# Ledger of designs, part 17: VHH binders against WD repeat-containing protein 38 (WDR38)

Target 1, 314 residues: WD repeat-containing protein 38 (WDR38), of Homo sapiens (Human) (q5jtn6)
Amino acid sequence: MNSGVPATLAVRRVKFFGQHGGEVNSSAFSPDGQMLLTGSEDGCVYGWETRSGQLLWRLGGHTGPVKFCRFSPDGHLFASASCDCTVRLWDVARAKCLRVLKGHQRSVETVSFSPDSRQLASGGWDKRVMLWDVQSGQMLRLLVGHRDSIQSSDFSPTVNCLATGSWDSTVHIWDLRMVTPAVSHQALEGHSANISCLCYSASGLLASGSWDKTIHIWKPTTSSLLIQLKGHVTWVKSIAFSPDELWLASAGYSRMVKVWDCNTGKCLETLKGVLDVAHTCAFTPDGKILVSGAADQTRRQISRTSKSPRDPQT

## First folded at step 4 (VHH)

Design z12 (framework vhh_7z1x_3)
Fold by ESMFold2-Fast, scan of step 4:
Structure z12 (fold): chain B 314 residues (1-314), chain A 120 residues (1-120)
Amino acid sequence: as target 1 above (314 residues)
Amino acid sequence: QVQLVETGGGLVQPGGSLRLSCTASGFTFSDYAMNWVRQAPGKGLEWLSAISGSGGSTYYADSVKGRFTISRDNAKNTLYLQMNSLQPDDTAVYFCAREYDFWSGTFDYWGQGTQVTVSS
């Protein structure tokens, strides 16, 4: 049954991805949805066939926990961010590390690819945003302005801009059209806690998900808050726009997925019953199916050297 | 009542081609991922291919990549499998199946099957 949700929308869940050598810190679907990446506390990136749940490969290399992972939009590469202060670029087909990007002084918490897959942004606990050339591995630009750890990032699909979300409770929009050392940026204020996830819509609207339990939809060109989505009972972990921008899906630390009407801000549906924290949610490319991924998690005590989620209200 | 009916099977020479069709009724066809599965004589079920509800995403088993093409026509409630470069090992009953859970590979409704025989 799908009361309050369009009849053509089907929600599917992927629960079982085998055994990891520690906590799963991040998950990301390939652009075609066929593969899932998971970044683990053990320092490995795991690749899974989404359909079967079968492990395709396990990749070591990072000397500390993997905090985040993302596919390039073209699907040929993926990037991983680690507590070892590096970003690694990997070839998907070969399952091989192509580059180790060094520059960050503390744990890297987020990576994002530009729409053309030629540039990568990274950010983390050193409060620095670094732009990298994917092909050469050279750092192109350093962006400074956040007052606390950078936890989320996404490139605009319509203009040459990057959005970053931070523990300072702001979103920064960085204008990358200028080649000067001083980068023009604006801060979007309104959240009261860590901004854990960001997603641009196809038309250039920006959604921000927060540990304050809200999701904000912004018009970045005017720095205007358009709508607040309220209803999560705990931290928001992941968000995704549907391709037609009619809906937004969100996943939180309470093992629920919500589907929202982007025009009214109404929560259309709340889905519960995953085994663990929902790590990611994504619409299929045709927009007909929402997929939620929750990897199996170890019952072991987390190492004291591992980063744990911060709550500024604690 | 959900119903899936396969047609288009038959005898074909090695290296030949066949196009299978599956006509669906009793549900909103475009809301479901659809699959092709085969069973060779005396063997178990082998999954071959899947297509998303809109037709935007397609998936193939390694044994058929580059030879088989899955497609659908949602206006006609019909699923297709274009089979090229057929080999004797492709001899099987071919089933279309509706996917209950798109990402788990679980099937809730199956057609009756259509026989494909590849021999000289």
Scores: ipSAE 0.000, ipTM 0.121, lowest interface PAE 16.9, mean pLDDT 80

Design z2 (from e3, 23 letters changed; framework vhh_7z1x_3)
Fold by ESMFold2-Fast, scan of step 4:
Structure z2 (fold): chain B 314 residues (1-314), chain A 121 residues (1-121)
Amino acid sequence: as target 1 above (314 residues)
Amino acid sequence: QVQLVETGGGLVQPGGSLRLSCTASGFTFSDYAMSWVRQAPGKGLEWLSGISGSGGSTLYADSVKGRFTISRDNAKNTLYLQMNSLQPDDTAVYFCAKEGYSSGWYRSDYWGQGTQVTVSS
């Protein structure tokens, strides 16, 4: 298309006050954009009001660092993945743990919900993908094929498939439509480093972001690479498609957000200083607003009080 | 408390070799990717190499590819950087960094104290 970013697109800066007991490992917006979730090295999950930046709640339970967190698509639940080898399922309205999912043998690095919010996938350093029933907490299926840690995951919105990204530099597309014991999956090769983030578009295109500083847009049905997006100066942290699929937003570890044309692969805009760190970015459902968010760091928290032997150190 | 202690730096002649070590404590070492980063005098930070928690996957910056080798011993909680064919441009303070979204290699806040490498005739 060669279309520019519309003049009506607003970019909202969201910076939240620190109150974490350690580094922030993950952040995620609720589907309506009104809440931000952060996972911390202190083993807690924090909920923040996006409008005010105020802390709503702090939830303990994990016995190790929280590595990843994500809301269910229906907004009723969220999941947290931890170095304690568990996934926890939480009720958003009650701020209460509903389930502790046990099965992983090492740190869990990623969780994702199916579009209907009934299933959850988890993966991590044991190289195993586990599919769970959200209501019962039962493990439905074990998916094996990656050669190194699983670092990212996302469910297809159009077909019953799961994508996973790994330190083995591949994306695996798992066919969840099969009810037989046999597992069908395909590997997408092209990245040269860890695949840190994945995002499906509404029509079923897949974007993968990597420590190789690139973003690849794939057509999973043909196993073909459509476009490679080059321009990040360091590791890609998060990606999001606009609802109309004309744009992709990406956030890198260099504290910048980029907006890309999905048809040409050109970087249309680079937003610097939007975040202290580029934890997350998301489009509103109408595609008119790009929201970026970052939680405050341990350094700012410590600078407000005299350091003691009990102060968090990470 | 996460602690990273780098050792093995020193003065070497061009063409020489050094092996840097980073001893980690305060976290489950095998569950995190690790990196080596350096800072030359008057320059910014340069990421050099990364290794997965299992040790099965490695990545290198073009400036060191073929000359440096990253490795880890998870039983000893130790990260290594084998540096061969050292050049004067490799003179820098070398830092060990633990994978983390807010404490990654792009931030100097929570790295180890570093070890000085000087390559001179």
Scores: ipSAE 0.230, ipTM 0.639, lowest interface PAE 5.1, mean pLDDT 81

Design z3 (framework vhh_7z1x_3)
Fold by ESMFold2-Fast, scan of step 4:
Structure z3 (fold): chain B 314 residues (1-314), chain A 120 residues (1-120)
Amino acid sequence: as target 1 above (314 residues)
Amino acid sequence: QVQLVETGGGLVQPGGSLRLSCTASGFTFSDYAMSWVRQAPGKGLEWLSGISGSGGSTLYADSVKGRFTISRDNAKNTLYLQMNSLQPDDTAVYFCAKEGYSRGPYFDYWGQGTQVTVSS
């Protein structure tokens, strides 16, 4: 409450050093923040200890680049999505593949777990949302409605609904409470570009982050836009609600983290240069610490081509 | 191995038009968003336009909106940029770029570029 004392929210920067077999496409923190996953162009998922930066394991299996990875809420499993058109379910403790989920016809770009860790949703360039039973690996439902690639997904914590975000610039809310296969969905319109990230709050508010540089906070029950958050200078990469819903954190591709007041839409803080490569942010379960991190890109000893990955902002 | 080859650049008068092409190989072209980026003499890189893997969604920088059109032909593994109403400030090397999540708006791969010069 006093400008001379530490803020209630602490921010931790995490940077991992290690050899990947290519570009890092995705990163995700474990629910307790003690592990980081990275998904790589080489088709491997890497597990890192957050505290030490030590590589715990390197898991092959995918025959194409890994595009996305995410832990189950219970922390026992993680999922990886790949250009090989599969999703893999992995056991965290054993570092072993449990299931290969086949059904997608194109690259899989997003995976998300239901709050009870019993179901998984996947989506990608085939415009299909597939729901899977985690225990059996069986496909439960196919949801069709997006007009372009599905790039983001998150399950509601309060109702049996799934949100998906797409290159078609819409969020779809899928009602999963129906007994028969339901193709019913509600479209949330307002973004002008790819919806790269989605996050539900504990009370069922939804935040969407976009390549249009904005974040929208929605009330899905009424399909109403509550607040538009403006201030990112490039694409929004990752978003997270605080557990008490007072704050939202966002990470952009410009290596910048913002903290927002969810009631006013005011940007409370901008942390510049805190992220390096694969941008991610998450709150601890008590909401007192915001964790931000990136995985270092690998370097080869010998250049393979005259092509150079460039920083378009320089 | 990923390869991107840009063509179609050249000298054009102010108010003129050019169509740039980028031929891609070494990856499943339709699974990745593609972008056009330029670098003017003595300046940094500027992102101009992006297109989704299916071609159903497009994005434009304010500097080119209404003048440039991005498109793709996934059967030919080719990305296009139709440039209309060209201005001297459009003089730059134009690069084709493949989507990279770790680098956005940075991209995994860049082509060699094609020079566009707008001069009388």
Scores: ipSAE 0.012, ipTM 0.438, lowest interface PAE 8.1, mean pLDDT 79

Design z4 (framework vhh_7z1x_3)
Fold by ESMFold2-Fast, scan of step 4:
Structure z4 (fold): chain B 314 residues (1-314), chain A 120 residues (1-120)
Amino acid sequence: as target 1 above (314 residues)
Amino acid sequence: QVQLVETGGGLVQPGGSLRLSCTASGFTFSDYAMSWVRQAPGKGLEWLSGISGSGGSTLYADSVKGRFTISRDNAKNTLYLQMNSLQPDDTAVYFCAREYYGSGSYFDYWGQGTQVTVSS
């Protein structure tokens, strides 16, 4: 008899409309759970108070859609990745941009912080993984090996490794423990399409979500596939481990959010009633609330604008 | 500068086949995921199929799975859609589109479209 989703787990579905100038591409909780970030197609990052749902601030600066946003583990900073080919580092308390990280030649699709908050990784359509020093904004290393666009990334919380997921259908595990100029890496193979999302668990397991409609849970230390989660009817867009690692939440283009048992691979709950594609899902740090972000079906924008991610700055 | 030009549309009988082509210019074709999207008269846009920049991954809408095949020739900067077992409901303008970002819902460049009419 497997237990279902606990009665104390609250699911909050938020529609990111009105204050947002378009679809929400990413959402992230602050480490203390008091704030929610959302990254929008209008090029802005929005800060929300989680308890009240009140907008705290709206931050412009990016000249293209914000694709991903993430808090530093220490809570002092956040980063945003954009179609404008830049990553921005922001101060949380002051709500201002500290650095514009330039180097990518095309849309940046993912950013992630090292566990010590001192380094940042970015990746995107130029197939390049870049490591940055947070304090100086200096690019530290270029990691090459993916054969197609990099769509997802996450740092291991237990070892000095970075995982990246790609349109080449592989996950690369980059070993950052080596002090040599060359970075060693391993490829995890098994998906048959774009790996749109990645998430490490607190113990160092890795989940990958794919446009092949599956989620894989891996043990990176052995490069072994532990569990394949099957049940999504369309592409998987977002995944998140609960803080206690008992559950994984996933969202995709089927207008549903699923909650999975990470030990058995069973789908415990399918949450219906979203009005559009569920783009993002995230747990609060205490694990009590699951938030799902969904775009409004009445306001989907299939844009014919001629602007590219490489449009030059004036 | 960036151009996408579709060809291969026309009138076909139910059960027939057509191959659509899209010739791309003005960008590094192999660096972009490409999609086929259609619009029937009086209807909205329907995404049909997508292919990664390398051609290593393909995806299909359930309405066309098993009947349509997407492919690309990066040496020729050309995207293809092989359409088999065509039905009257496949009557639409077919667009080649370049994905701006990997959501399946935002496209930065579109071709002018090619008309496919399935009728007896």
Scores: ipSAE 0.000, ipTM 0.198, lowest interface PAE 16.1, mean pLDDT 79

Design z5 (framework vhh_7z1x_3)
Fold by ESMFold2-Fast, scan of step 4:
Structure z5 (fold): chain B 314 residues (1-314), chain A 120 residues (1-120)
Amino acid sequence: as target 1 above (314 residues)
Amino acid sequence: QVQLVETGGGLVQPGGSLRLSCTASGFTFSDYAMSWVRQAPGKGLEWLSGISGSGGSTLYADSVKGRFTISRDNAKNTLYLQMNSLQPDDTAVYFCAKETYSRYGPFDYWGQGTQVTVSS
């Protein structure tokens, strides 16, 4: 009969990564937590060992800034999205480009893998969402409905749906469960500006972060807003659910990172003293370390540790 | 096997109150979060409220916060929605929904719904 008493959060240590050749636009942990990817304004993707902070490799190829990068859930691949209008698929172990996905007519701003690692979604300034077969590199579907640039995306971990966020201030939930010529979708309305970041929780809740300075937690199956998180003084740039779904981290153009209670909507911590604008934030797979990337071309890791162990189920 | 059966809907005057019940069977009720969702005529689905498996945590949509109260009785496998200060805009079919996980998402089973009508 554990009644869901909130876990205690404590910050124990800080870790730093090396400098980049330009502004860091995106960061992502490998599923095993042993590697960190960063996408840079210089057009390169960087791979780092999380334990040591050592640079493993720097990968060129993109002819414009890298806007976003993500590992496949199976850990074998990663993808990068670029202002050069392409998405690149890379082999993690060999640090080699496997495919260049061409089709977008303008900058690609977001990329996401399906939970089975077999499909990839991309979106950007041309207002088009493209679904790709990872193995063949072929475009499977074109999703049309947004009225402005697509800036964020994430696949549902629980149902065959894709969420996309846009400058048109809406989130679209695309239903991929049926093979039809036209993909059915629903719009989530409530934000008043660009939806710069999206993240699904493990149970299928969706968080959206916006340039309207708010974060909304939605229930996508019902198109309903559960909680609005207010407190950022500038645009929200990046968000991440903790793996246990108790917390959400957010970073913005305010030199602060916030940690929120997902059930109450209360801001639990505000991490001040970031050297410059916080561009990205991500939790490690074990949920104990929160990583923030700054415009000063550095990486900073902030650890969190619960002092109260999780009670065993009765 | 899983069944959710809603009762308690009906006609009520503006400013009135109703209590909806949902009886669950076919699963361990206390292990799962439950939600209430409504659909007004000609509109999409609107999530209203959720409650954790233990009953220790509740969430409400802004449209019903302060007027509606969700609760559960795990010994009776029953979910409740107490609706106060009802308005004509609350006219809808109300559904009981089972979550796949204890943290309010997503739904894997739904009831048939119960009609609530708030006159004039």
Scores: ipSAE 0.000, ipTM 0.115, lowest interface PAE 20.9, mean pLDDT 78

Design z6 (framework vhh_7z1x_3)
Fold by ESMFold2-Fast, scan of step 4:
Structure z6 (fold): chain B 314 residues (1-314), chain A 119 residues (1-119)
Amino acid sequence: as target 1 above (314 residues)
Amino acid sequence: QVQLVETGGGLVQPGGSLRLSCTASGFTFSDYAMSWVRQAPGKGLEWLSGISGSGGSTLYADSVKGRFTISRDNAKNTLYLQMNSLQPDDTAVYFCAKEYYGSPRFDYWGQGTQVTVSS
């Protein structure tokens, strides 16, 4: 790390050799930091012990690639979103599927839990945001307003609002305090391409990462853009705030993970030389470790995509 | 089998116009976002424009915004790029690319069509 980087920050590059049947599309830490969850192209969700890197379990069930996965804030559950048009809710302790949430007509690209772990939001290619009751598995609300597929979502930790990011290049902030079917929302405009990832900070700042190669940090209460982070040479795929909000990590198809100062907008570190594409990144809950995820794609797979894509930057 | 075939390239003078077409087969065309990407001689790939499966949303790189227009005809499985006010630095091979399930990657590419802008 370079000057201005926290002395206690460590970087761990996690390589999942011989374990996954395809690339890793998503990763998430458990709230206690003891487990890492990964969602894979092979349709499975994998649970890993953070300290040892050992596989704890592999869970099948989805009939298409897993696009996103996330733990509930209380740590008891996790959710997975899939190209099979479903969201699955899983029990962490029992490693079992509790519910299959059906309603989406196309690939589900994002899921997020409310801070109290009682509600879940999902969104995807059908342009619909669906709010679900976690205990019953019932759909509570349908939010309509995006002009194209929904690729990212996150609940505000400070206000009863949901943020969603879309191929329409906008972020929508949905006000969930209304009891009527109509939901008021505001659009944050500024990106010029798909908004592939979103993350709220603990204080209620919002970061959005885009195929336009930039990351925007917003103050949603004023709809103002605070900082634009420039430096990625390809599409931004994943972003994460450090728990203390001093840092933001970002990853894309460039084989680079960047660490940014959230106050100055300066890129503090660029982690180059990874052997595989860095698709995902996350901080541990204590903020001391940054993890970047890569899968061993030389592993023989049951099913595969027909052709390898040409990356804009490799 | 998935197949993407680009046509409409050629030689044009600065300030001129061209319309590129890409015919798609082997998948449900309206279910996928499509992009145009170019590669100038000796340079890397440059993403230019994207369009949603429904055609309801379009996105452009700053270098072509206001000059190029992306569109699609889902009944004909065809993607278009209308290029106006062409400049010598628009000289490149132009590729049609299919997005993979909304991922920031492409799973299929066409063969490319050459566009040359010179006087």
Scores: ipSAE 0.000, ipTM 0.276, lowest interface PAE 14.1, mean pLDDT 80

Design z7 (framework vhh_7z1x_3)
Fold by ESMFold2-Fast, scan of step 4:
Structure z7 (fold): chain B 314 residues (1-314), chain A 119 residues (1-119)
Amino acid sequence: as target 1 above (314 residues)
Amino acid sequence: QVQLVETGGGLVQPGGSLRLSCTASGFTFSDYAMSWVRQAPGKGLEWLSGISGSGGSTLYADSVKGRFTISRDNAKNTLYLQMNSLQPDDTAVYFCAKDLYGSPYFDYWGQGTQVTVSS
């Protein structure tokens, strides 16, 4: 049934099988949609072909779990964030690590690229936002202000600003346009739990998805909440604006993808039958296809030394 | 090597209260969100509550909201669950879990502590 979603909008669901890698913590589509990255508890990043679901490569290097991964907008690089307190920059074509970015004192939970792919932001449990130069690997800026772990980030496409989402239930907008050392920032309040995902629209609207089961659409220039999207039954994991900004897609731990009207806040469609947990969703550049991707279902860790009653000792 | 030790379970009558503790070692405790999950006899795992690494943010399942309170003491590497207004259907083994994201895939750490609510 058509619930207000265009007749030409197709939903493509892909299922990837992570062979021998433990829990999948994160996934991200390439800008052209042809690849999926997954970050794993085993410290590896896996590359998958979207069309076939086949494993292309497996990259080690991190000495702790990979918590997040993301492609650069130009598609040439990707970044991974890890419990080993580092961010790694990787070359997509060569499938090799180019740089290890050191500075965080705790697990790194999020990375994002500037629109020109020249800068990278990272954040995590040390409550610090670090801005890096991609070419040199030099840390450019340290941003402080969050009261708890930073879990999500995204750069504005229209102004030199960074948004970060946190376990402190706030979104911070950092103004990177400055001639003075003091970085100005504003806090957007309204969520009641961890802000797990952020996405800017092409015009500079910001969406935040939360463990409070809601999505908020903000106008950052006025620090105003425009619309609250309610309907997810579990935590929101991923959000994406359509290129024309008429719709927002969201994916959560309920194995559902929802499509929302960004102007009215109404859920237009709930797409069921998503394989496993929907870890990521993205619109194609033309806006005609919504792609939903889920990595291999998390495998039971039977070899734990502490046993649950499901695995009682003999 | 991560170790989680749950204590504080026991037998309590309906309407009673218990305080569970989980002592953590082998990792930087303040760098991880922590959760409480439970498993009732013959049933699957149920996520109950989560707390951020700093303790500044908490989340609860609807079944325990208003009755249970999660907290942590990062100086002592200890997680707590204060359970009030206990009901017979709260009878379960309670587990402390590291870095559980509201979906109990497989991150079940610790041996658990038995809570029995009976009259």
Scores: ipSAE 0.005, ipTM 0.349, lowest interface PAE 10.0, mean pLDDT 78

Design z8 (framework vhh_7z1x_3)
Fold by ESMFold2-Fast, scan of step 4:
Structure z8 (fold): chain B 314 residues (1-314), chain A 120 residues (1-120)
Amino acid sequence: as target 1 above (314 residues)
Amino acid sequence: QVQLVETGGGLVQPGGSLRLSCTASGFTFSDYAMSWVRQAPGKGLEWLSGISGSGGSTYYADSVKGRFTISRDNAKNTLYLQMNSLQPDDTAVYFCAKEGYSRGPYFDYWGQGTQVTVSS
């Protein structure tokens, strides 16, 4: 419940954005919420200005469909993962490919950046997690343990660990603190289907979203499940913690975004009005605005919902 | 062009079995999860089962758990649904679906469907 603290969460109506050259497989907001990336079946990554809906750039290079894309935490870079078995690293301001990362033997389904933006993790249908040095493009580590495709990943902001989610229905927490040939890891079990998305909170809690229609919030240090969030009617596609960790936003294949109380597990709001799948949701850095974006594959449109109450000082 | 072609439907008595097949072309079959979805007369679409690209993980709707088995042969680009203990309520058009963004909330490509009728 919101009891003693007034809700400052804001939701804004949808706006249309278009011009995809094919079906959209992924979308991601920049850390400041000002840009949206979309990864397309045509092998291109598209960059959009969230406020205006203006296409900023269309970037070719991949020789197969783009399956995933994500910004670096500092906002200067983004990475794309493709069916062509490569990860590409791009400069946002220059709209140019800096590196092509080769090593995967099958389609790459997820990429994530370390908090300092110096390392990348990638994973996919070859069941391998690879760590890369962003500056050199060198592969640093190979992480083996999942029984099926790696579908999601996120780095811990508080300890040197990586979380990965898989079609094998488990989350693996990989301990990167020791420089050893074999990386130690722990498995978090409880989901009953593919783990499509992962998100760490600022304090190091982990949320996992699944095709089983649930979201689990874990404390990785104790390997304990804290709360299970139930209420999505379809697969969960994207999740994000608010910066203060009081709320979690989730988007699924049902064209809605849900906002949850992380302490009670109660669904506080269900936001409707997206054109197709609500693929991406994110809080602004100050936590006051929730931004949600959906890509409409058949219409080649992007929608955004956001509202902005300006609160003057008392 | 992505193409999905379903076969194996037909008329069967209650308690009987059928095996559906779906042949895929136009994409790298092993790079995509596949699903079976059905539409009963006068009803909406119901997701039944999904299988990972490797075939190592399978998931089922509660309505078909223990009766239906999804499988795939990546060398033949073929998806299967083995349906046992069929009931009149299983009467529907069955669709093979490639995972991705669809015009609706689930899939980016559908087959033409194959009719299954469970009747005496």
Scores: ipSAE 0.266, ipTM 0.648, lowest interface PAE 4.7, mean pLDDT 81

